# Ledger of designs, part 221: miniprotein binders against b1l550

Target 1, 279 residues: b1l550
Amino acid sequence: MRLPEELLERARDIHSEAPSHRIKLDRVGSFGLKVPVEFKGFLLLAEADVWVSLPEGRRGVDLSRQVEAIYELSNPPKDPFSLCREAAISLLEKLNYADSSGVSIRFDAPLQDGESLKYYGVEISSIASDEIINKIRVEILGMTACPCTAELIRAYKSSEIAATHTQRSLGILEVSTKAEHPDPDKLASIIERAMSSPLRTYTKRPDEGGLVIRSLSNARLAEDVVREMIHLFLEEFGHLPEDTHILAAVRSMESVHMHDIYAERSFSLDEIRKEISSH

## First folded at step 15 (miniprotein)

Design v71L
Fold by ESMFold2-Fast, scan of step 15:
Structure v71L (fold): chain B 279 residues (1-279), chain A 89 residues (1-89)
Amino acid sequence: as target 1 above (279 residues)
Amino acid sequence: SEFTVEAEINGVRIRIEVEVDGKEIRITVTIEKDGRRIRFMYVITSPEKLEKYLEEIERIIRMFGVDPEELKRLIEEARRLAEEILERL
């Protein structure tokens, strides 16, 4: 059932009225929307947040126009990066009272793993004002092996390949840039290559043994993994604008402890290049 | 090398800058409408990415209510300049 449209002409325009208190709000929007996206041949159901800034003299935001903006751009489903950038700009154009707009999209990205699939987490955003800032965060699990315990056991039993504890470690790369979003598959690859070994969805017994031996022969501290991720990132994405900001982090779920080990580094491309070149 | 393509279509001012930065091509788009300016950029590392992002640029500019035929000509000029630069890299 639908009420007569004539009632809309008689109703007050609440959103355009003055608020009770003249206070600017930074983000007002529709959060937790489900939108279809196309990612490298897969149709996925992603979760989206959409917002705009609200000036101190305006009571409310046109929430229906925010939802319309993203859904119009999502049909047919398109890649989530283009959707994110286009929707942020569309919001700014459609809602002329806003100083800024933003869109965030989250999904699990499938990644081919032999005859099966594995996945990694992706969260992207685009924030539009006088310019566009694009952000991407990729999280993927890998395996690390402790080099300290390996050395102790090697000394104890005089073995070239020492036993040590292994654990799942979560690798994180977050990039904020004026350029388009970096390719998430390349970010996930960087994280996995920095680990002692990648994880797999399905392993037969001989392959499982190989993965364990690989991790044991490539033992790395969380600190080692972060440094390697930064090194690999610079090789792949050193062409991004100098003011690009990166967070590289590892959370190691230590199998011998009830707590996790965490290591991180935040930097701009300009900052890290000056640091490296000074040595 | 740096090239710029500019047009004003239905009160919307569009500037597309194509420039070499190291071994990459940077495309910067500036759109001005009703006293608001927005600027965004792409780093082009391949011909495939060039075509993909030119299509996205065209979709974005269309949102501002510009004449489709004039926009298409603007995009084609930007493509020609970027392709000429890619051939020299």
Scores: ipSAE 0.786, ipTM 0.927, lowest interface PAE 0.9, mean pLDDT 86
Fold by OpenDDE base, second read of step 16:
Structure v71L (fold): chain B 279 residues (1-279), chain A 89 residues (1-89)
Amino acid sequence: as target 1 above (279 residues)
Amino acid sequence: SEFTVEAEINGVRIRIEVEVDGKEIRITVTIEKDGRRIRFMYVITSPEKLEKYLEEIERIIRMFGVDPEELKRLIEEARRLAEEILERL
């Protein structure tokens, strides 16, 4: 049922009215939208948030226009990174009263693992104002083996390969840049390579044994993983703008403790280069 | 900057700035309309990325109500100049 358009002439535009309190809002939008995206030949249903700022003199945001903005760009489905950037800009153009906009898109990215698939979590964002900042967060699980316990076991019972506890660890890379979003597969690869071993969706028994042996031979603290992530990141992404901000983190779901071990470093490319050069 | 392409189309001022950074080029786009400025950047490491992001830039600028034919000419000029730079790197 559509109301007659003639009624629109009689209805007050509530959104354009002055608010009772003249206060700017930073973000007003629709959260938990589902938008189709094309990623590496897969058609995925991603979750999206869209928002704009609201000036102090306007009561509400035209939410329908926000939703239209992202869905217009989502048909046909396209690359989620392009969608994110384009939608953020489109929001500012369509909602001319806003001084800033933002889009966030979340999905599980498929990653080939032999004949099977594994995945990593992706959250991409674009925040638009006078400038656009693109943010990507990649989360992927790996395995760590504890070097401390391995050394204790080695001291107790001489063996070439010491037993140690292994755990699932979540590696996180978050990159905020004025450039386009970095390649998420490359970020995921950095995280996996920084751990003792990657996880596998499918393992045959010989492969499983080999995976564990690799982990034991490459035992790493959570701290080691973060440092290795940073090192590998600089090698792969050192070309990004110097003001690019990075969060490298690991959450180790320790198998011998009830709690997780967490390690992180936040830095800009300029900052970390100065730090490394000082040594 | 290695080069800057500028145009004003339908009251929209567009600047495409290309800078060389090592073996890569940086494309910075500035759009000015009705007193607003929006700036965004890409790092181009390959001809394929150049094409991809030029197409995106074109789509983005179209959102501002720019004449498509005039915009196409601007993008083609930027493409040509950027390709010439990439071939030298």
Scores: ipSAE 0.802, ipTM 0.932, lowest interface PAE 0.6, mean pLDDT 92

Design v72E
Fold by ESMFold2-Fast, scan of step 15:
Structure v72E (fold): chain B 279 residues (1-279), chain A 89 residues (1-89)
Amino acid sequence: as target 1 above (279 residues)
Amino acid sequence: SEFTVEAEINGVRIRIEVEVDGKEIRITVTIEKDGRRIRFMYVITSPEKLEKYLEEIERIIRMFGVDPEEVERLIEEARRLAEEILERL
């Protein structure tokens, strides 16, 4: 069913009317949109949110213009980073009453793992006003091994490679910057290199044994992993603007406990360089 | 080294600044239309990234109703300046 378009000429423009209360709203938009994106040779189904600020004198947002903006830019599918930045700017241009616009896009990114694939989580956003702030969050699982238990078992058994508990740990890097979004594969690589070992989608027994031995030989506290992630991040992305803000975190799903261990550090590039140079 | 390319086309003012920051090239784009200003930037670390982001800048500027031929000339001038800088790094 479709009503005649000429009715629009007689209908009230509800969105342009004054609201019941003169209150600004920070984000009004279309959330949970499914959009195709092209990521490093893969066609993926991503989920997008698009929004604009709403001034105190306007009752509503033209939601159809928001959906049109992102779908026009996503056909044919393009890389989600360009889509995110371009859609945020497009929304601000199309909806002139808005002071700011935003777009976020979420997807699981494939990562080559020998002859198989594994996946890690990516969430990006772009918020446009007088300037654009780009944000990316990458989450990937790895393995950690406890150095404390390793030392106790080594002392007890007089072995050079001590038994210890291993567990899955979730590594998190989040970056907010005025520059373009960092490459998520590089962020995922930083996280994996900071861990005791990466995880695999598929292994045969000899490969599995090798991963376990690697983890045991490279035992790390959650605190160690966070510090290593920060060190590796500065080596890879030290070129970003000094006001770039980073969150580095690890959540270790401890195999000997009913609870998790968590470690994090938030910082700007300016802050962390001053801290490190004080030594 | 710093270079600026400016154009005003049908009431849209566009400024592209190309600057050296350490070993990287910083490209800042400012677009002013109907009393609104938007400023955004890229940090270029390779020739491949330069081409990718110049194409994105071109698509963004076109959203503001600017003549396509004028946009192409503006982007080509920015490309020439950035390539000259990149050659020196």
Scores: ipSAE 0.776, ipTM 0.919, lowest interface PAE 1.0, mean pLDDT 87

Design v73A
Fold by ESMFold2-Fast, scan of step 15:
Structure v73A (fold): chain B 279 residues (1-279), chain A 89 residues (1-89)
Amino acid sequence: as target 1 above (279 residues)
Amino acid sequence: SEFTVEAEINGVRIRIEVEVDGKEIRITVTIEKDGRRIRFMYVITSPEKLEKYLEEIERIIRMFGVDPEEVKALIEEARRLAEEILERL
């Protein structure tokens, strides 16, 4: 049942009224929206949050306008990065009382792995005001092998390749930039190359043995992985604006401990270049 | 090299700046409407990215209620300038 539109002429415009308290709100919006996106040839179901700032003198936001903005832009499905940037601008244009708008989109990205697929996590956002800041976070699992235990066992047995513990490690790269979102596949590649070995969806026994030997021959501390991720990032994305901010992190789910090991570094491109150039 | 194209369409002011930084092209778009200003940018590393982001810029500008044909002309001028720069890189 649809009520007559004539009722709108008599009803109060609640959203435009003065609030009970003159307090600005930073984010008011529609959260947990399901949106279809097109990512590198795949149709995926993503989750989106959309919001705007609410000024102190206005009681509420027009939530139907927010949903309209993202739905108009998601039909037909398009890449989530363009959707994120366009929706943030659309929200700001449609809701003229807002000082800022934002969109966040989360999905699991398929990555071709031989004849199978593996998946990594992607979360992106665009926040629009006088300018747009685009943010992307990529998380992917890899394998690390402990060099300390490897060296002790090698000394004990005089072995060329020492036994050591291996574990799943989560690599994280987060980038905030005034430029468009970086390619998540390239960020995932950087993380995997920094690890002792990548993980696979499907391996036969000989291939699995090869991965283990590669990991053991390329043993790395979480600290080593973070430094290598930063090095590889600078090679691939050194062209981004100097005020681009990066977080590189690794969480190693240590197989010999009840706890995890964590290492991280936050930096701007300008900061890290000055640091590396110093003796 | 830096080039700028600017237009005012039905009270909406649009500025597109195309500049070289190293091997990359930077495209910065500024839109002003009803006392609000928004600026956003792209770093172009390939001809394919240029086409993709010019299409995105066109869609964004159209959101501001401007005449489609005038927006198309503005985008084509920006394309011409960017392609001229790419040819020189």
Scores: ipSAE 0.769, ipTM 0.917, lowest interface PAE 1.0, mean pLDDT 86

Design v73E
Fold by ESMFold2-Fast, scan of step 15:
Structure v73E (fold): chain B 279 residues (1-279), chain A 89 residues (1-89)
Amino acid sequence: as target 1 above (279 residues)
Amino acid sequence: SEFTVEAEINGVRIRIEVEVDGKEIRITVTIEKDGRRIRFMYVITSPEKLEKYLEEIERIIRMFGVDPEEVKELIEEARRLAEEILERL
């Protein structure tokens, strides 16, 4: 049942009223919206959150206007990065009582894998105020092989390719920048190249053997993977603004333990360049 | 090198800065309306990225109530400069 529209003329404007307590809220918005996006030729279903800051003197935000804004910008579907940046700016402009606005979008990104596809996780955000800060987090599984056990097996019986345990490891790159979002495929590539080997959607037995031998011949600690990710990141994205902040991390799901191993490093481009240059 | 193009249309002030830093082109857009300022930037590493981000800049400017035709010349000037610089990189 749709109520008569003339009731709107008699109803109080609750959102514009003074709140019970004069307290600023950092994020008020619509969370868990399903939004179609176009990513490198694919139409994907993404999940979006949109929000604005709420000043201490205002009781509520116009939530329906937030939802209308993102849906208008997502029709026709566009790339999630442009959508994220445009929606954050649009929200700030349309809801002029807000000091800041934000949008986050999450989806699984397809990556060509021989005759099939594999997927990696992407979460992006844009936060607009006097400037815009764009963030992207990429997570992809790869394989690591333990160099310590490899060395023990080599010592036990000399072999050109040492046996060792292998496991899935989750690689993580997160970038916060005033520039546009970095290309997630390049971030995923950096993570995979830093690993002992990438994972595949499927392999035939001879190719699986080759992948295992590649991993064993490229044994790496979680600490090695993080350092390599940072090195490769600087080669690809060293052109970003100096205040760009990066988190590089690896979570290794150790096949010989009941627990995981974790290694991480956060840094700004300015910080890491000075650190490396001091050698 | 730095190049700045400015316009003010219906109380909306738009500034587009094109800067060369090493091998990349940096485009910074500042929009001021009703006492509020927002600044955002792009790092252009290819001709494809340039076209994509100029289209995005135009869509963003439209959100502020600016006629695209009135700002098209600014966008085209920024594009011409950026394309000239990319040709020389």
Scores: ipSAE 0.743, ipTM 0.904, lowest interface PAE 1.1, mean pLDDT 86

Design v74F
Fold by ESMFold2-Fast, scan of step 15:
Structure v74F (fold): chain B 279 residues (1-279), chain A 89 residues (1-89)
Amino acid sequence: as target 1 above (279 residues)
Amino acid sequence: SEFTVEAEINGVRIRIEVEVDGKEIRITVTIEKDGRRIRFMYVITSPEKLEKYLEEIERIIRMFGVDPEEVKRFIEEARRLAEEILERL
């Protein structure tokens, strides 16, 4: 049932009232919104969170204005990066009591894989205050092969390509920058090139054999993959502002263990350049 | 090289700064309205990205309740100057 609009004239404005306790809240918003986005020629279903800071003297946020901000900008569907940045700014314009706003958008990105497609995870955000900080996190599975076991088997059986265990490894690159979001396809490419081999959606038997041989011939520790990801990132994205922050990480789902192996490094561009120059 | 274009449209102050940093063009946008200031930036590595981000800047400025025709003229001036810089790289 829809109540008469005239009731709004007599109802209290609950959101503008003083709260029970004068405590600032960092994030108040609408979470889990479904939004269509256009990504590199694909129409995708994305999930979005929108939020603002709430000052200590205000009881609530106008949630309808938050939903308006993202839905107005998402019709017709547009690229999720522009949507993210524009919505964050729109929230500050619409909700002037807020000190900051944020938007996060998550989707699975298609990546061409021979004649088929594979998918990798993308999560982006834009946090707006007196400046905008853009963040992107890309996660993609690849294959790693253990060099330690390979060396032991080589010593035992003296083969050109030693047998070793292989496993799926999750590669992670997260970038936080004042510049626009980096291209996620380039981040996914960096992760895959750092692995022993990429994974595929569909393989014929000869292609599968080739991936296995590639992986065995390019055995890498999780630590090796993280270092290679950082090296490749600097080649592709060294032009970003010096205060850009990066997280590079690998989680290897070890086939010979009941547990995973994890390696990571966080750094700013300024920090890593000084470190590399010292060697 | 570097240039700055500024305008005040319907009480909104807009500044676009374009700066060359090596091979890249850095575009910084500052918008001031009703005592609030917001600054955001793009690093342009191709002419296609320049066009894309100038369109985004135009859409963002329009959110602030400014005259669409004045914004269009302002962005066109910024585009002209940025394209001159790109042609020299």
Scores: ipSAE 0.772, ipTM 0.918, lowest interface PAE 1.0, mean pLDDT 87

Design v74I
Fold by ESMFold2-Fast, scan of step 15:
Structure v74I (fold): chain B 279 residues (1-279), chain A 89 residues (1-89)
Amino acid sequence: as target 1 above (279 residues)
Amino acid sequence: SEFTVEAEINGVRIRIEVEVDGKEIRITVTIEKDGRRIRFMYVITSPEKLEKYLEEIERIIRMFGVDPEEVKRIIEEARRLAEEILERL
């Protein structure tokens, strides 16, 4: 059932009314929207949240205008990074009572893996006010091998290839910047190169053996992986604004324990450059 | 080095600054309308990124009610400035 449009002119405009209490709200919007996005030749299903700030004197937000803004910008499907930035600005322009707007988009990104594909997690946001802050979080699984057990086994039985336990480890890079979102494929590449070896969707027995040997020959602690990720990040993205903030983290799903090991470091580019240059 | 494109069209003030930042180009866009200012930036690392982000900037400026032909003029001037800098890198 659809009621006549004429009723809208007679009905009270609830959203424009004064609220019961003059309290500002930080985020009011539509969460969990399904949107199609185009990523490097793939059409993907993404999930989006859109919001704006609500001033103390206004009862509600124009939710329909928010949803229309992101759907208009997502048809035809476009690059999720451009969609995120454009939608945040569009919301701020369309809802002029708001002090700030924000958009978050989540999806699994395909990555070429020989003749097949593998996937890594991407979560991005853009928050607009007097400036725009863009954030991206990339998560990808890799393999780590324990150097401590490798050394112990080497001492027990000398071998060219060390025996040790291996496990899946989740690498995480999060970047917050005034510049555009960094390329997620480059962030995923940094994480994989910092690991003992990457993981694959499909392997035949000779390829599987090669991955294991690579991992064993490049044994790394979670702490080693985080430091290597930071090193590689600075080589690739050192050109970003000095106030760019980075989180580098690894969660190792230890095959010999009932619990995980976690290591992280957060920093700004300005802070890490001063730290490194002091040595 | 720096270059700036400025325009004011029907109450919308636009400033695009193109600057050298190391081996990259920084493009900063400031839009002012109805007492609100918003500033955003891009770091251009390749000619392909330049074209992509100029197109995004064009779409964004159009959201503020600026005439499409005026927006194209502004974007073309910004492109010219950025390409001049890229030729030097």
Scores: ipSAE 0.783, ipTM 0.922, lowest interface PAE 0.9, mean pLDDT 87

Design v74M
Fold by ESMFold2-Fast, scan of step 15:
Structure v74M (fold): chain B 279 residues (1-279), chain A 89 residues (1-89)
Amino acid sequence: as target 1 above (279 residues)
Amino acid sequence: SEFTVEAEINGVRIRIEVEVDGKEIRITVTIEKDGRRIRFMYVITSPEKLEKYLEEIERIIRMFGVDPEEVKRMIEEARRLAEEILERL
């Protein structure tokens, strides 16, 4: 049963009423929406959050308009980056009482891995006000090998390739910019190239041996990986606006310890260039 | 070099700025409607990205109730200016 629409004419407009307390809210919206997206030839199921700011004089937001905005833009499925930017602007246009709007979209991105696929994590957002700030976070696993233990074993055995411990390491690149979202595949590539070696979904014994030897021959501290990620990022994305903010981080799941090692650096493009030029 | 495509249509003011930034083209869009101003930008590194983002800009401007024919004219002018710049790179 559906209640008659004429009841809407007699019912109070609760959302437009004054609240009990005149307090502004930063984010009010619909969270955990399932949306289809098209990513580089793949149809994926993504999870989206949509929100707007709520002024101190208004009791509530129109949640149905938020869902309508993202639904209209996601049918047919489109790339999640355009969806994110367009939906944030649409929300601000449709909900004129809001000072700002935001959209966040999360999905696992497929990456070609020989004849198979591997996956990395992507979270993007767009926050619209008098300007738009676009944010992307990419997380991908790789392998690191300890250079300290390698050096000790090399000294002991006098060999060119020393035994050392290897472990999975999570690489993280987060970028906030007023330009469009960076290509996540390029961010994932930067992370993998900074590692001792990438991880594979499927390997045969000879390929597995080669991966291990590559890692051992390219031993890197978590600190080395973060510095290399920053170096590679500047080579690929140094053209972004100077106020672009980056977080580069590595969490190494140390195979010889009960705990992880973590290294990070946050910076703006303006800041890092001044730092590098001072040396 | 810098070029601007500007229009005011039924109270909506739209400005598309096309600028050279090193080897890239920067496109900045400003939309003003009902006392609200929003500005967003793209850094164009290839002809393929230019076409993709001009299409996105067109869809965004249309959200503001602007005449589709006028929007198309603005996008075509911005494309012409950007392509002129790309030919010089």
Scores: ipSAE 0.788, ipTM 0.925, lowest interface PAE 0.9, mean pLDDT 86
Fold by OpenDDE base, second read of step 16:
Structure v74M (fold): chain B 279 residues (1-279), chain A 89 residues (1-89)
Amino acid sequence: as target 1 above (279 residues)
Amino acid sequence: SEFTVEAEINGVRIRIEVEVDGKEIRITVTIEKDGRRIRFMYVITSPEKLEKYLEEIERIIRMFGVDPEEVKRMIEEARRLAEEILERL
């Protein structure tokens, strides 16, 4: 049932009214939208959040227009990075009272693993105002082997390959830049290469043994992983603007403790270059 | 070397700046309409990226109500400038 349009002449536009309290809001929008995106030849249903700022003189945001903005751009499905940037800009153009907008898009990205697929988590965002800042967060699981326990076991029993505990570790790269979003597959690769070994969706017995041996031969602290992530990031993405901000982090789900080990470094490209050059 | 494509169309001011940074091209787009400015940037590392992002820029500029043929002309000029730079790198 659609109400007669003639009723609109009698109804107050509640959203355009002055609020009882003249206070600006930073973000007002729709969260948990589902939008189709095309990523690496896959059609995925991503989760999306869209928002704008609300000026002090306006009671509410035209939420329908926000939803329309992203869905118009989502048909046909397109690259989620382009969608994110375009939608953020479209929100500002369609909602002229807003001084800022934002879009966040989340999905699991497929990653080829031999004849199978593994995945990593992606959160893409674009924040638009006078300038657009693009943010990407990539999370992928890998495996770490503890070098400390390995050294203890080596000291106790002379072995060429020391036994040690291994665990799943979540590697995180978050990049905020004035440039376009960095390639998520490259970010995921950096994280995997920084760990003792990647995870596999499936392993045959010989492959499993080889994977574990590689991990033991490449034992790394969570701290080592973060430092390696930073190093590899600089090699691949050193071309990004110097004001690009990076969070490199690892959450190691330790197999010998009830708690996780966490390590991180937050930095700009300018800062980290200066730090490395000082040594 | 910095190249700039500029146009003002129906009160929308558009600037596309093409800059060389090392072995890469940076494209910075500035759109000004009704006293609002929006600026965004791309780092071009390949011809494929150039085409992809030029298409995106075209779509974005069109959102501001700029005539599609005028936008297309601007994009083609930006493409030419960027390609000339890429060939020199």
Scores: ipSAE 0.805, ipTM 0.931, lowest interface PAE 0.6, mean pLDDT 92

Design v75F
Fold by ESMFold2-Fast, scan of step 15:
Structure v75F (fold): chain B 279 residues (1-279), chain A 89 residues (1-89)
Amino acid sequence: as target 1 above (279 residues)
Amino acid sequence: SEFTVEAEINGVRIRIEVEVDGKEIRITVTIEKDGRRIRFMYVITSPEKLEKYLEEIERIIRMFGVDPEEVKRLFEEARRLAEEILERL
C-alpha cells in the first residue's frame, strides 16, 4: 500500500537537513546495481556502483536520483564505457550539491578463442568534477615457465628445450587517464603477448602440446613479463596524455612453491619516458 | 594546428577545441551551466572513433537541456576539421 502524498507536506526533508556532525563524505551512493551492457556484440550482465560527494552541511544524498540516472542511460543497453562516462556527468547535473560523482562498472569480457570463448576481467570507472578521470583495469590469466629450472635441466640433459615447471599467472594492466577508456581487448592482448603462452578454454591434445612447447621455448620470470607489458603498452598507447598513470603487474601461482610470486610497476607516461631516456 | 568552436544556448556554454599534437588529434569539450564547469577529452585516431565520440558528446549536451540541432553547425565544423587532420596524418 502506498501512503498518501499529502503526508509529504507534513514530513521533514531529512536529506536536506543539517547533519549531527559537520563532516564531508567522499562517496555516498548505490552499490551493487545490476545493469545490462552491450559489449562488442554481446549482451552482458554488469555490476555497477554509483556515488557522489556529500557536503558537510547536508545530512543525506537523494539515492533515487542516482539509480534513475544510471537506469535511464542503460535502457536500451549501451557500451559500458559510454555508460560509465555519461552516468558520471549525469549524476553531477542531477545532484547540484555534489562536488564530484563517480561510476564503476565491472564485467567479464568475452574473447574469441578458436571455436570457443574465453573470458577476462574488466573494471572501469569515471570520476567527474571539474574534469573527468577514466580508469580501466584488465585482468587475464596466462602461462609462465621458469627459465632458471629450464637452464639447470638443459645443462643436465644437454637439450636445447629443457623441461621446467609451468604455472598460471594473472596479468594486470590498469590505466587512469583524462582521455577515453583504452580498448580492453588491446590491453588483454598486451598481457597475453607478454606471457610465455596464453591459456585456452578448450584444447585437444595436439593443441595442448603446442601451448606447452610455446611456453617452454619462451620461459619468462614475472619480472620479465611486467617489463614486456610496459614495453608493449608504450608501443600501443604512448599517444595518451603525459599525466596518464599505469599499473602493470603479474601474480604467478608458482607450481613448485606454497606461495605466489608478485611483480609490479606503477608509473606516469611522463615519468617512464624520462627514465628510459636516461638509460 | 588548433581550432576552437563555441556556442551559448539557453544559458549553457559549450566549447569544443580540436588540437593536433604529433600523430594524435585531441578533442576537448567544456560545458558550463549554472556556475558549474566540466571539461572532458577524447584522443581520436580514426574516422570511426571520431563519429562515435561526436555522438557521445551529442548525448551529453542533451543532458544539459541543449537540443543537438541547435549545435549542428558546431559539430559539422569540428567534424570537418578533424577529418582534414586525419587525412593528413
Scores: ipSAE 0.732, ipTM 0.896, lowest interface PAE 1.1, mean pLDDT 85

